# Ledger of designs, part 34: VH-VL binders against UPF0292 protein AF_0905

Target 1, 124 residues: UPF0292 protein AF_0905, of Archaeoglobus fulgidus (o29357)
Amino acid sequence: MEDYKPFFEAIDELKEKSENGWVVVVEGKKDVRSLRAIGVSGEIVVFTGYASTADTLKDRKVIILTDSDAKGMEIEKGLVEALKTYGKIPDVEIKRKIFSNVRKEISKVEEISAFYEKISGIEL
Key: E = the ipSAE of ESMFold2; O = the ipSAE of OpenDDE; V2 = 0.75 times the mean of E and O plus 0.25 times the DockQ between their complexes.

## First folded at step 13 (VH-VL; framework fv_cosibelimab)

Design q4 (from m2 with light chain Y99H; at its last look DockQ between E and O 0.90; V2 from the best seeds 0.83)
Fold by ESMFold2, look of step 13:
Structure q4 (fold): chain C 124 residues (1-124), chain A 121 residues (1-121), chain B 112 residues (1-112)
Amino acid sequence: as target 1 above (124 residues)
Amino acid sequence: EVQLVQSGAEVKKPGSSVKVSCKASGGTFSDYHISWVRQAPGQGLEWMGRIIPIYGEANYAQKFQGRVTITADESTSTAYMELSSLRSEDTAVYYCAREGYYGKDWYFDYWGQGTLVTVSS
Amino acid sequence: NFMLTQPHSVSESPGKTVTISCTRSSGSIADDYVKWYQQRPGSAPTTVIYEDNQRPSGVPDRFSGSIDSSSNSASLTISGLKTEDEADYYCQSYDSSLHGWVFGGGTKLTVL
């Protein structure tokens, strides 16, 4: 199989969950633009702080899609803890699937759309 | 209105310990990180460590590892820094600072007024 | 674990431009965003630059930040110097291995 099959499958899973009411949390506005460019159509929320972001999401199904670096993992860990107080367990596995085979090439969510276009040949 | 109010100045003997409090008001305490920074007379800023209150993890600069303990109490919106085995070189103003998130970056957006700790025999 | 090195002092006349450098000793300056803090005597620091080159609200546009990857450094540039700019300036960056922060040694700016 091509090195990038797991990446594309994870992107498809992300899009499907987004279409089905899962809210995606990202670190910044450039991340939102990147995800919109690849077809993520549902609600995307930008992190503003652990408890405040979790309060916004307390009644929602959540995917945490922060950058694949130390600071992104700190934000993820804190959001997981904050959502636990509402009895919510967010999806943290889609991020792992997206970056697992491409981390040497990209690590930021904002890089996804350009990378997707590069390896797929599809104009976004 | 965000404020960080620190406990008052202290005079300590070498070998003792000091615990400085930092009470945050305004904003949502569990949104932020709290860092501690000291400044010896006439010297620069020196990061000591920080805590992420939402999950209680603290990280320390190597220089202070083993002597500093940073804790937080979410119910009182208060962070604490305890420095043990004090030496005269620990005479400094100790600041707490809030790490706020803006754009895609954390930076120290609010600081406490500082607490002078004097270590003398 | 890295250090950030700044000149000890810089001096310039009112109306002129000054640049304060901040050189990272190991790893890349681009690995983490650079912040700049201004500290007046007797006061806690305040932020003048974050995200390498962004200004918090209320900071005049004569303050700017930049990154030079070839010299592994960041710079704070203050144009149109005013006497109220006389202060100590610190750069700061995140160290992932510490899960914490590193400050530069500080630069005393004198406006003559």
Scores: ipSAE 0.818, ipTM 0.899, lowest interface PAE 0.5, mean pLDDT 93
Fold by OpenDDE, look of step 13:
Structure q4 (fold): chain C 124 residues (1-124), chain A 121 residues (1-121), chain B 112 residues (1-112)
Amino acid sequence: as target 1 above (124 residues)
Amino acid sequence: EVQLVQSGAEVKKPGSSVKVSCKASGGTFSDYHISWVRQAPGQGLEWMGRIIPIYGEANYAQKFQGRVTITADESTSTAYMELSSLRSEDTAVYYCAREGYYGKDWYFDYWGQGTLVTVSS
Amino acid sequence: NFMLTQPHSVSESPGKTVTISCTRSSGSIADDYVKWYQQRPGSAPTTVIYEDNQRPSGVPDRFSGSIDSSSNSASLTISGLKTEDEADYYCQSYDSSLHGWVFGGGTKLTVL
């Protein structure tokens, strides 16, 4: 449990920001379910394209939480570029904090809830 | 309705270059990716490369690395594929295709009509 | 790098069921979603399956996709075969190591 403290801290930060109006962008609906399961309660937006997603979020505080794989990186990079057109700088650090502290056990956002349950011993 | 309209057929000599265009309409160009795929007569589909217009970076198949250049102009919603040092083996129909995203993954949801490029002496 | 291998041709009578396989040479077939494209003569390809087993709108439910991890392969199944189904079919998957797409060799389906 102690080894995963940074992971839980990252999750807590995610929850806190979400509760304070930050919008979380994810890749798919399974990701939404996973984040809801661990207690993320704020608005979550599913990626629909770089420009369209950026347009939807142009006036919001944004956390990009895509998968920690090649495709997730492409979506993150492109969405960052798209949001720049509106002068927006999204939070991409929450993702880094989450996936950097799981010892490569998970790489997909949809896996977060199961992993959280596993390491915490809490039934979700 | 989303459409990809490609430039017309080309006849080229060996050693020359060809540049094919692909204009997209009916959708948001910068939402997605554009891939180029060719098909030699009687052969299968061969992926050449892909560009992500929103940040202008392209990836290429190793076979064409150094010989193909894929670009995109967001202002005109047009993608380009330039192939240099043409050989007879490059004779093929060249397709552009849009990579659409549908909640889990990307796939080629719309295709251009194809551009025949003939390379002969 | 990986390759996708398909049979060169398959044939079947109208009303029957045909299956086209797509075998991945390395890595897991489940590492990325498989797509299937249909190409009729003189036409550009069209999508019949994406995300292993999803059909785009307009594609009849006669078309279905599946994954078999034990054989590291994907399959396209066409039930109630119709003459209009005669075409070439290609499987496709994304190679993360190449940041690019891989097509199968294609399968010519003949409706007898």
Scores: ipSAE 0.785, ipTM 0.916, lowest interface PAE 0.6, mean pLDDT 95
ESMFold2 (binder alone), look of step 13: mean pLDDT 92; pTM 0.932

Design q5 (from m2 with light chain D31E; at its last look DockQ between E and O 0.92; V2 from the best seeds 0.89)
Fold by ESMFold2, look of step 13:
Structure q5 (fold): chain C 124 residues (1-124), chain A 121 residues (1-121), chain B 112 residues (1-112)
Amino acid sequence: as target 1 above (124 residues)
Amino acid sequence: EVQLVQSGAEVKKPGSSVKVSCKASGGTFSDYHISWVRQAPGQGLEWMGRIIPIYGEANYAQKFQGRVTITADESTSTAYMELSSLRSEDTAVYYCAREGYYGKDWYFDYWGQGTLVTVSS
Amino acid sequence: NFMLTQPHSVSESPGKTVTISCTRSSGSIAEDYVKWYQQRPGSAPTTVIYEDNQRPSGVPDRFSGSIDSSSNSASLTISGLKTEDEADYYCQSYDSSLYGWVFGGGTKLTVL
């Protein structure tokens, strides 16, 4: 748990892509609040169903940022499949980078802002 | 209006198989999961398994692993449950249920009318 | 994996309040949201609570849900009991180790 540099780098990549028109898909409203708190400024969409969410995003660049647990992985897989019907390949790697070295501490997107504040010492 | 309409009642012999259909109308079929739940006479609800139609994978309760197959056809908005090697204790009402997503939660928001399967003789 | 335990039966008079418990045997009740289903005799179940304490459209606000982490349980509370509330009630949670759902054993509510 010593070095959180990869976590911060993944957060920076997320923020940069969000500023450049990538739409972030999350599981719920608390996730939106968490991402806003750390400075994600672009469009964030809350999942409402596989095909319906994909239809909303059919002409967009998409980052899937669901929780790093069984239900979040199921939503991710289904959204990837639904977006394929429009010829779209969403980014699923930013989620992997965010959680890869911090899984013992957090697994939910809603936990990111409090964790970020904790390990950075930066008051949000 | 969302509806799940199941195939009719069946009477089966021990050792045979049954396949129950569940046609969904209303809503967008590929948004949801479909679960199958059974209820023996006078007993509680027992989850059998579910399918995620958008990518065609099913998960089964351990008790039914190897005897149950759940499939879906997105083009007809229909799910199927097939139970093999039937025994008299498989006599039950079999329900399909749609798992809808609300807030940050999946729950069974619509249920089929149930299909009675009787295993006798 | 875990089991969800409910009382076999509860009873109460019209106009009164009843609480039905749902205790998780291992792991935290807070690991996944609890759902509650109502089933009248001869009918398919219907949902009365999701996301621990949310009501689907059309469910009266006299139905409420809660979580008690210290007893590792969820509760369904029905106030202002009506004769039509007489039914079986089931709690439900997700079990990630089974990639599926677990129902409680059910509680028969009698309104006398």
Scores: ipSAE 0.841, ipTM 0.913, lowest interface PAE 0.5, mean pLDDT 93
Fold by OpenDDE, look of step 13:
Structure q5 (fold): chain C 124 residues (1-124), chain A 121 residues (1-121), chain B 112 residues (1-112)
Amino acid sequence: as target 1 above (124 residues)
Amino acid sequence: EVQLVQSGAEVKKPGSSVKVSCKASGGTFSDYHISWVRQAPGQGLEWMGRIIPIYGEANYAQKFQGRVTITADESTSTAYMELSSLRSEDTAVYYCAREGYYGKDWYFDYWGQGTLVTVSS
Amino acid sequence: NFMLTQPHSVSESPGKTVTISCTRSSGSIAEDYVKWYQQRPGSAPTTVIYEDNQRPSGVPDRFSGSIDSSSNSASLTISGLKTEDEADYYCQSYDSSLYGWVFGGGTKLTVL
């Protein structure tokens, strides 16, 4: 568990920001369920398109938490570009902190809850 | 209603280039991707490449690397496919298709009407 | 890189059920969602299945998709076959290593 301390710290940061009004953008509904399961309680928005999603979030503090795979990276990049048009800089570091500290055991946001339970030994 | 309208049929000589346009309407162009797919007479669908208009990057099938260029103009909601060094084997109907996002994935939800490109001496 | 292999043709009588297979040559069929497209003569393709088994609006529930990991294949099943179902059908999947789409060879469905 100690080896995954950075992972849990990233999750705690995510939860804290979420509670403080940051909006988390994810790819799909399964991702929402996974994040809810670990205690993310703030607003979560599911991606529907680059420009449209950015427009919805143009006045919000945004965390982009897409999958750590090819498609997720594309969505992240596109959302970043779209949000730039509104002068918005999203948080893309939480995603990095989460997935860089799981030793490539998971790559999808929908896998986070199961992984969290596995590593912590906590029944979710 | 979302529509993709492509440019008209082309007749080209071997060695020349062709540029096909695809104008999108009825939706947000920058929300999605544009792919190009061709179909030779009596043959199957062949993916050529894709562009992500919001940041202008394109990926190409290995078969067409160095010979195809896909671009997009957000201001006109138009995508372009240019194929150079044309050969008789490039004779085909060329389709543009929008990659729409649904659930947690993309699929080709709207297609252009197709553009016939004939390459002959 | 991978290929998607489909039978060249299938045929069946109206009212019956037909299944079209799509086998991935390498990697797992479950690695990426499978799409199915219908193409009638002289027309552009239209989507009948996405995310392995989801139907777009307007697609009859006679169309269904499935994945079989043991055979590394996807299947399109059409029940209650109608004459209007006569078309070419293509499976499709995304190859992340190539950053591109892969189509199956297509299957011609003839309604007898």
Scores: ipSAE 0.910, ipTM 0.952, lowest interface PAE 0.5, mean pLDDT 96
ESMFold2 (binder alone), look of step 13: mean pLDDT 91; pTM 0.937

Design q6 (from m2 with heavy chain I54M; at its last look DockQ between E and O 0.93; V2 from the best seeds 0.88)
Fold by ESMFold2, look of step 13:
Structure q6 (fold): chain C 124 residues (1-124), chain A 121 residues (1-121), chain B 112 residues (1-112)
Amino acid sequence: as target 1 above (124 residues)
Amino acid sequence: EVQLVQSGAEVKKPGSSVKVSCKASGGTFSDYHISWVRQAPGQGLEWMGRIIPMYGEANYAQKFQGRVTITADESTSTAYMELSSLRSEDTAVYYCAREGYYGKDWYFDYWGQGTLVTVSS
Amino acid sequence: NFMLTQPHSVSESPGKTVTISCTRSSGSIADDYVKWYQQRPGSAPTTVIYEDNQRPSGVPDRFSGSIDSSSNSASLTISGLKTEDEADYYCQSYDSSLYGWVFGGGTKLTVL
């Protein structure tokens, strides 16, 4: 049986960091809508390319929240490498925490809000 | 504005190797992926592999695994494809293509002019 | 991994509408976005559709794309067919198990 406590704790950590000036990077606009629906209130940036996105974020604290699939991992790896050239270490662990216990149900950031509503019973 | 310029046509003997270059201009090279696609005379497009220049990793189609090497040089904004152990069946036009990111999708947004490689004895 | 199957050729008269199919052999056509490329004779390919149904800047709105989950296929539709549309058309999708791309076999469009 599934235990969703780690998922909710990861979502709470994401929201707290977002409130405290961390910028969340996502793959697309539907991801932004999903994160807003669960209460992520800080700045969210949509990926546009490795070097260009990293340049925009070089003076920021960054959470990389791409999909838990091959393409999402490629984007994450490239952004980590690009930010490294500015001496920045983005948070990649919140993504791991969010998806590690729910991979059989969802793998996309855009799916988070509907899934959150389903397992919590809370309307968003 | 955006251009991918490939090296010139080559005539090769069976058993040799060929290395085709692809110089990108008009964009930020490290934003993109570079794929290589070939097309034998009268045939369709065949994906060979790609590289992500930001961190230098390449992936290859199973058919070409072991014979193809794709590399990139960020300092010159140039990608390379080397195909070894050439056979007559490798006679084709070889294209490089840039993978741009739009919406939530990568697609081949710009293509090189193509490089004809002829393998004959 | 999977294959994408297209008809070898299609033809239609100027001003009419043509549809080119692209059927995925295994897994769902909806698992990754479908792209469509046009290759005019003697030229490198160019993109006419990405993200299943989006047009790059400069592509006329008479080009459209769609997905049919029941037949596990994508379609490229060209309305108001023009002589300049005579070309080869390729669908393409990503295979995440291979970290790589798959092209359809191509469809030769003849404008009578």
Scores: ipSAE 0.832, ipTM 0.911, lowest interface PAE 0.5, mean pLDDT 93
Fold by OpenDDE, look of step 13:
Structure q6 (fold): chain C 124 residues (1-124), chain A 121 residues (1-121), chain B 112 residues (1-112)
Amino acid sequence: as target 1 above (124 residues)
Amino acid sequence: EVQLVQSGAEVKKPGSSVKVSCKASGGTFSDYHISWVRQAPGQGLEWMGRIIPMYGEANYAQKFQGRVTITADESTSTAYMELSSLRSEDTAVYYCAREGYYGKDWYFDYWGQGTLVTVSS
Amino acid sequence: NFMLTQPHSVSESPGKTVTISCTRSSGSIADDYVKWYQQRPGSAPTTVIYEDNQRPSGVPDRFSGSIDSSSNSASLTISGLKTEDEADYYCQSYDSSLYGWVFGGGTKLTVL
């Protein structure tokens, strides 16, 4: 439990930002369900394309939370580039904090809720 | 309606290069990826490479590394595939295809009409 | 890296059901979603299945996809076979290690 303290702190930061109006971008609907299950309550946007998604979020505070794999990295990179066109710098650190502190046990956002339940012993 | 329109057929000599264009219309070019796929006569589909126009990076099949170059021009919504050191075995129909995002994944949702490249002495 | 292996050809009568297999040589078939493409003679391919079992709009529900982890394979099933279904079918998956797409060898479906 103590070993996963940074993970829980990252999750708490995610929840706090979400509650304060930050929009979280994810890859798919399963990711949305996973984040809702752990208590993320703010707006979550599902990726639909680099430029289109960026346009939708051009006036928002954005957290990019894609999967920690090759495909997720590409989507993250593309979204970062797209948002730059609007002078927007998204938060990509929460993703790093989450996945860097799970000892590579999970790599997909859709896995977060199950992992959270597993390590916390809390039934979600 | 989304369309990919490719350049016309090419006849090339061995050792030369060919550059095929693929112009996209009816959608947001920079939203997605562009892949190139070829098909030799009577053979299957062979992926050659992909570009992400949003930031201009391309990946290539190992077989074509060093011989193929894929580029994209966002201002004209056009992707290009250049294949050098042509051989008779490169005779094929070359397709561009858009990688569209659906659900949580990509698939080739739109294809060009194909460009026949014939390599002969 | 991996290969996707398909039967070279399959044939069946109209109204019947046919299944085309796609076996991954290494890794897990579940590591990435499988796509299926239909290609009629003289035409570019079109998608009939994505994300293992999803149909794009316009694709009839006669087409279905499945995954079998035990055999490390994907399957395309076409029920109520029609003459218009005669075509080549290709499975496809993404190889993250190669940062590239892999196609199966293709299967020629003949409607008898």
Scores: ipSAE 0.906, ipTM 0.950, lowest interface PAE 0.5, mean pLDDT 96
ESMFold2 (binder alone), look of step 13: mean pLDDT 92; pTM 0.938

Design q7 (from m3 with heavy chain K104R; at its last look DockQ between E and O 0.93; V2 from the best seeds 0.89)
Fold by OpenDDE, look of step 19:
Structure q7 (fold): chain C 124 residues (1-124), chain A 121 residues (1-121), chain B 112 residues (1-112)
Amino acid sequence: as target 1 above (124 residues)
Amino acid sequence: EVQLVQSGAEVKKPGSSVKVSCKASGGTFSDYHISWVRQAPGQGLEWMGRIIPIYGEAYYAQKFQGRVTITADESTSTAYMELSSLRSEDTAVYYCAREGYYGRDWYFDYWGQGTLVTVSS
Amino acid sequence: NFMLTQPHSVSESPGKTVTISCTRSSGSIADDYVKWYQQRPGSAPTTVIYEDNQRPSGVPDRFSGSIDSSSNSASLTISGLKTEDEADYYCQSYDSSLYGWVFGGGTKLTVL
């Protein structure tokens, strides 16, 4: 449990920001379900394209939580660039904190809820 | 309606270069990726490379590394593919294709009409 | 790096069911979603399957996709075969090591 303390802290930060109006951007619907299962209650937006997604979020505080793989990194990078055009700097650190502290046991956002349950022993 | 319109057919000499354009309309150019795929006569589809216009990075198939350059101009919604040191084996129809995002992945949802490039001495 | 291998050709009569296989040489076929493209003579390809088994709008439900992890292959199945289905079909998958796409060799489907 102690080894995953940073993971849980990152999740707590995610939940807190979400409750405080931050919008979380994910890749797909399964990601939404996973995040809801762990208690993320704020607005979650599914990626549809770099510029279009950024446009919908241009006036919001944004957390980018895409998968920790090649495609997820591309989406993150492109979305960051798109949001930059509106002078927005999204939070990409929560993603890093989540996935960097799980020793590559998971790489997809859709896996977070199951992993959380496994490690915490709490049924979601 | 989304359309990709490519430049016209080219006839080139060996050793020369060709630059094919692909202009997108009917959508948001910067939302997606652009790939280039060629098809030699009677042969299959061969991926050459792709570009992510929003931040301008391109990736190439190993076969074409160093000989192909893919660029994009967001202001004109146009992608370009330049192939240098042309050989007779480069004779093919060259397609641009948009990579659209659906569900949780990308696929080539729209294609250009193709550009025939003929390389002959 | 991996390759996708397809049969060169398949043929079947109208109304019947045909299956085209796509075998991945290395890694798992499940590592990335498989796409299928249809190309009629003289035309650009069009998508018939994405994400292994999803159909784009306008593609009839006669077209279906599946994955078989045991054989490390994907399959395109066309039921109720029609003359208009005569075309070349290509499978495709993303190679993360290349940051790019890999096509199968293509399969020519002849409707008898």
Scores: ipSAE 0.919, ipTM 0.956, lowest interface PAE 0.5, mean pLDDT 96
Fold by ESMFold2, look of step 13:
Structure q7 (fold): chain C 124 residues (1-124), chain A 121 residues (1-121), chain B 112 residues (1-112)
Amino acid sequence: as target 1 above (124 residues)
Amino acid sequence: EVQLVQSGAEVKKPGSSVKVSCKASGGTFSDYHISWVRQAPGQGLEWMGRIIPIYGEAYYAQKFQGRVTITADESTSTAYMELSSLRSEDTAVYYCAREGYYGRDWYFDYWGQGTLVTVSS
Amino acid sequence: NFMLTQPHSVSESPGKTVTISCTRSSGSIADDYVKWYQQRPGSAPTTVIYEDNQRPSGVPDRFSGSIDSSSNSASLTISGLKTEDEADYYCQSYDSSLYGWVFGGGTKLTVL
């Protein structure tokens, strides 16, 4: 369990921020389902394009939670730049905390719920 | 409707450069990526490179590295591809294509009409 | 750093079904979604399949896509062939190591 403490702490931080009005941006619908399964209860938005997504989120606190791979980093970088035009700095650190010591096991947001169930023993 | 309109046909001499423009309309330019694809007469599609206009970075196929430069101007919603040190083998139709995001996938959802570049002495 | 291999040509009669294969040379075909493009003579390409098996709006349901992990390949299947389907078809996938795209060599479909 000690190998995964940062993962669980990052998930708890994600859930707390979601409850407190932070909007989570993901790559697709399977990511939404995965996050709902682990108890993320606040607003989750699926990426539709850099400027268009940023415009819908310009007055919100934002967490970017895209996959930990090349395409996910492209989307993150572009969305950070798009939100910057509105004077917004999204949280990109929760994603890093989630994946930091589990990249050998998972790299996709849609994999989080099954992985969480596997390592916690909690049936979701 | 979304449209990508490219600059007109060009005739070039070996060793020169060509710069093709691609003006996008009917969408939000900063939402998308732009790829450049060429097609020699009777041949298949060949990806040359892409740009992500929102942060201005371009990526190139290895074959074209060092000869191609792809840029974008968000204020005019226009992408450019410049190919240098032209050779007769560069005679082709050059397409721009918009990379749109659907479901969880990027694909080339709109293409320009193509620009014929003829390299002859 | 991979290639996508397609047959050079395929042909079939109107009303019949054809399948065009797209085989990935290294790594897994499942590493990124496969797209299929149709190019009629003298025209720019258009998309007929994305996300392995999804159709853009306006593409008839007789166009379908599939993945076969055992052969490391994708397939485009066109049923109920019409003469208007005569075109070149290209598969495409993303190469994350290059931040770029790879096209298959193309397949000329002839509807006899």
Scores: ipSAE 0.844, ipTM 0.921, lowest interface PAE 0.5, mean pLDDT 94
ESMFold2 (binder alone), look of step 13: mean pLDDT 92; pTM 0.936
OpenDDE, look of step 13: ipSAE 0.915; ipTM 0.956
ESMFold2, look of step 15: ipSAE 0.843; ipTM 0.920
ESMFold2 (binder alone), look of step 15: mean pLDDT 92; pTM 0.941
OpenDDE, look of step 15: ipSAE 0.916; ipTM 0.956
ESMFold2, look of step 19: ipSAE 0.842; ipTM 0.917
ESMFold2 (binder alone), look of step 19: mean pLDDT 92; pTM 0.941

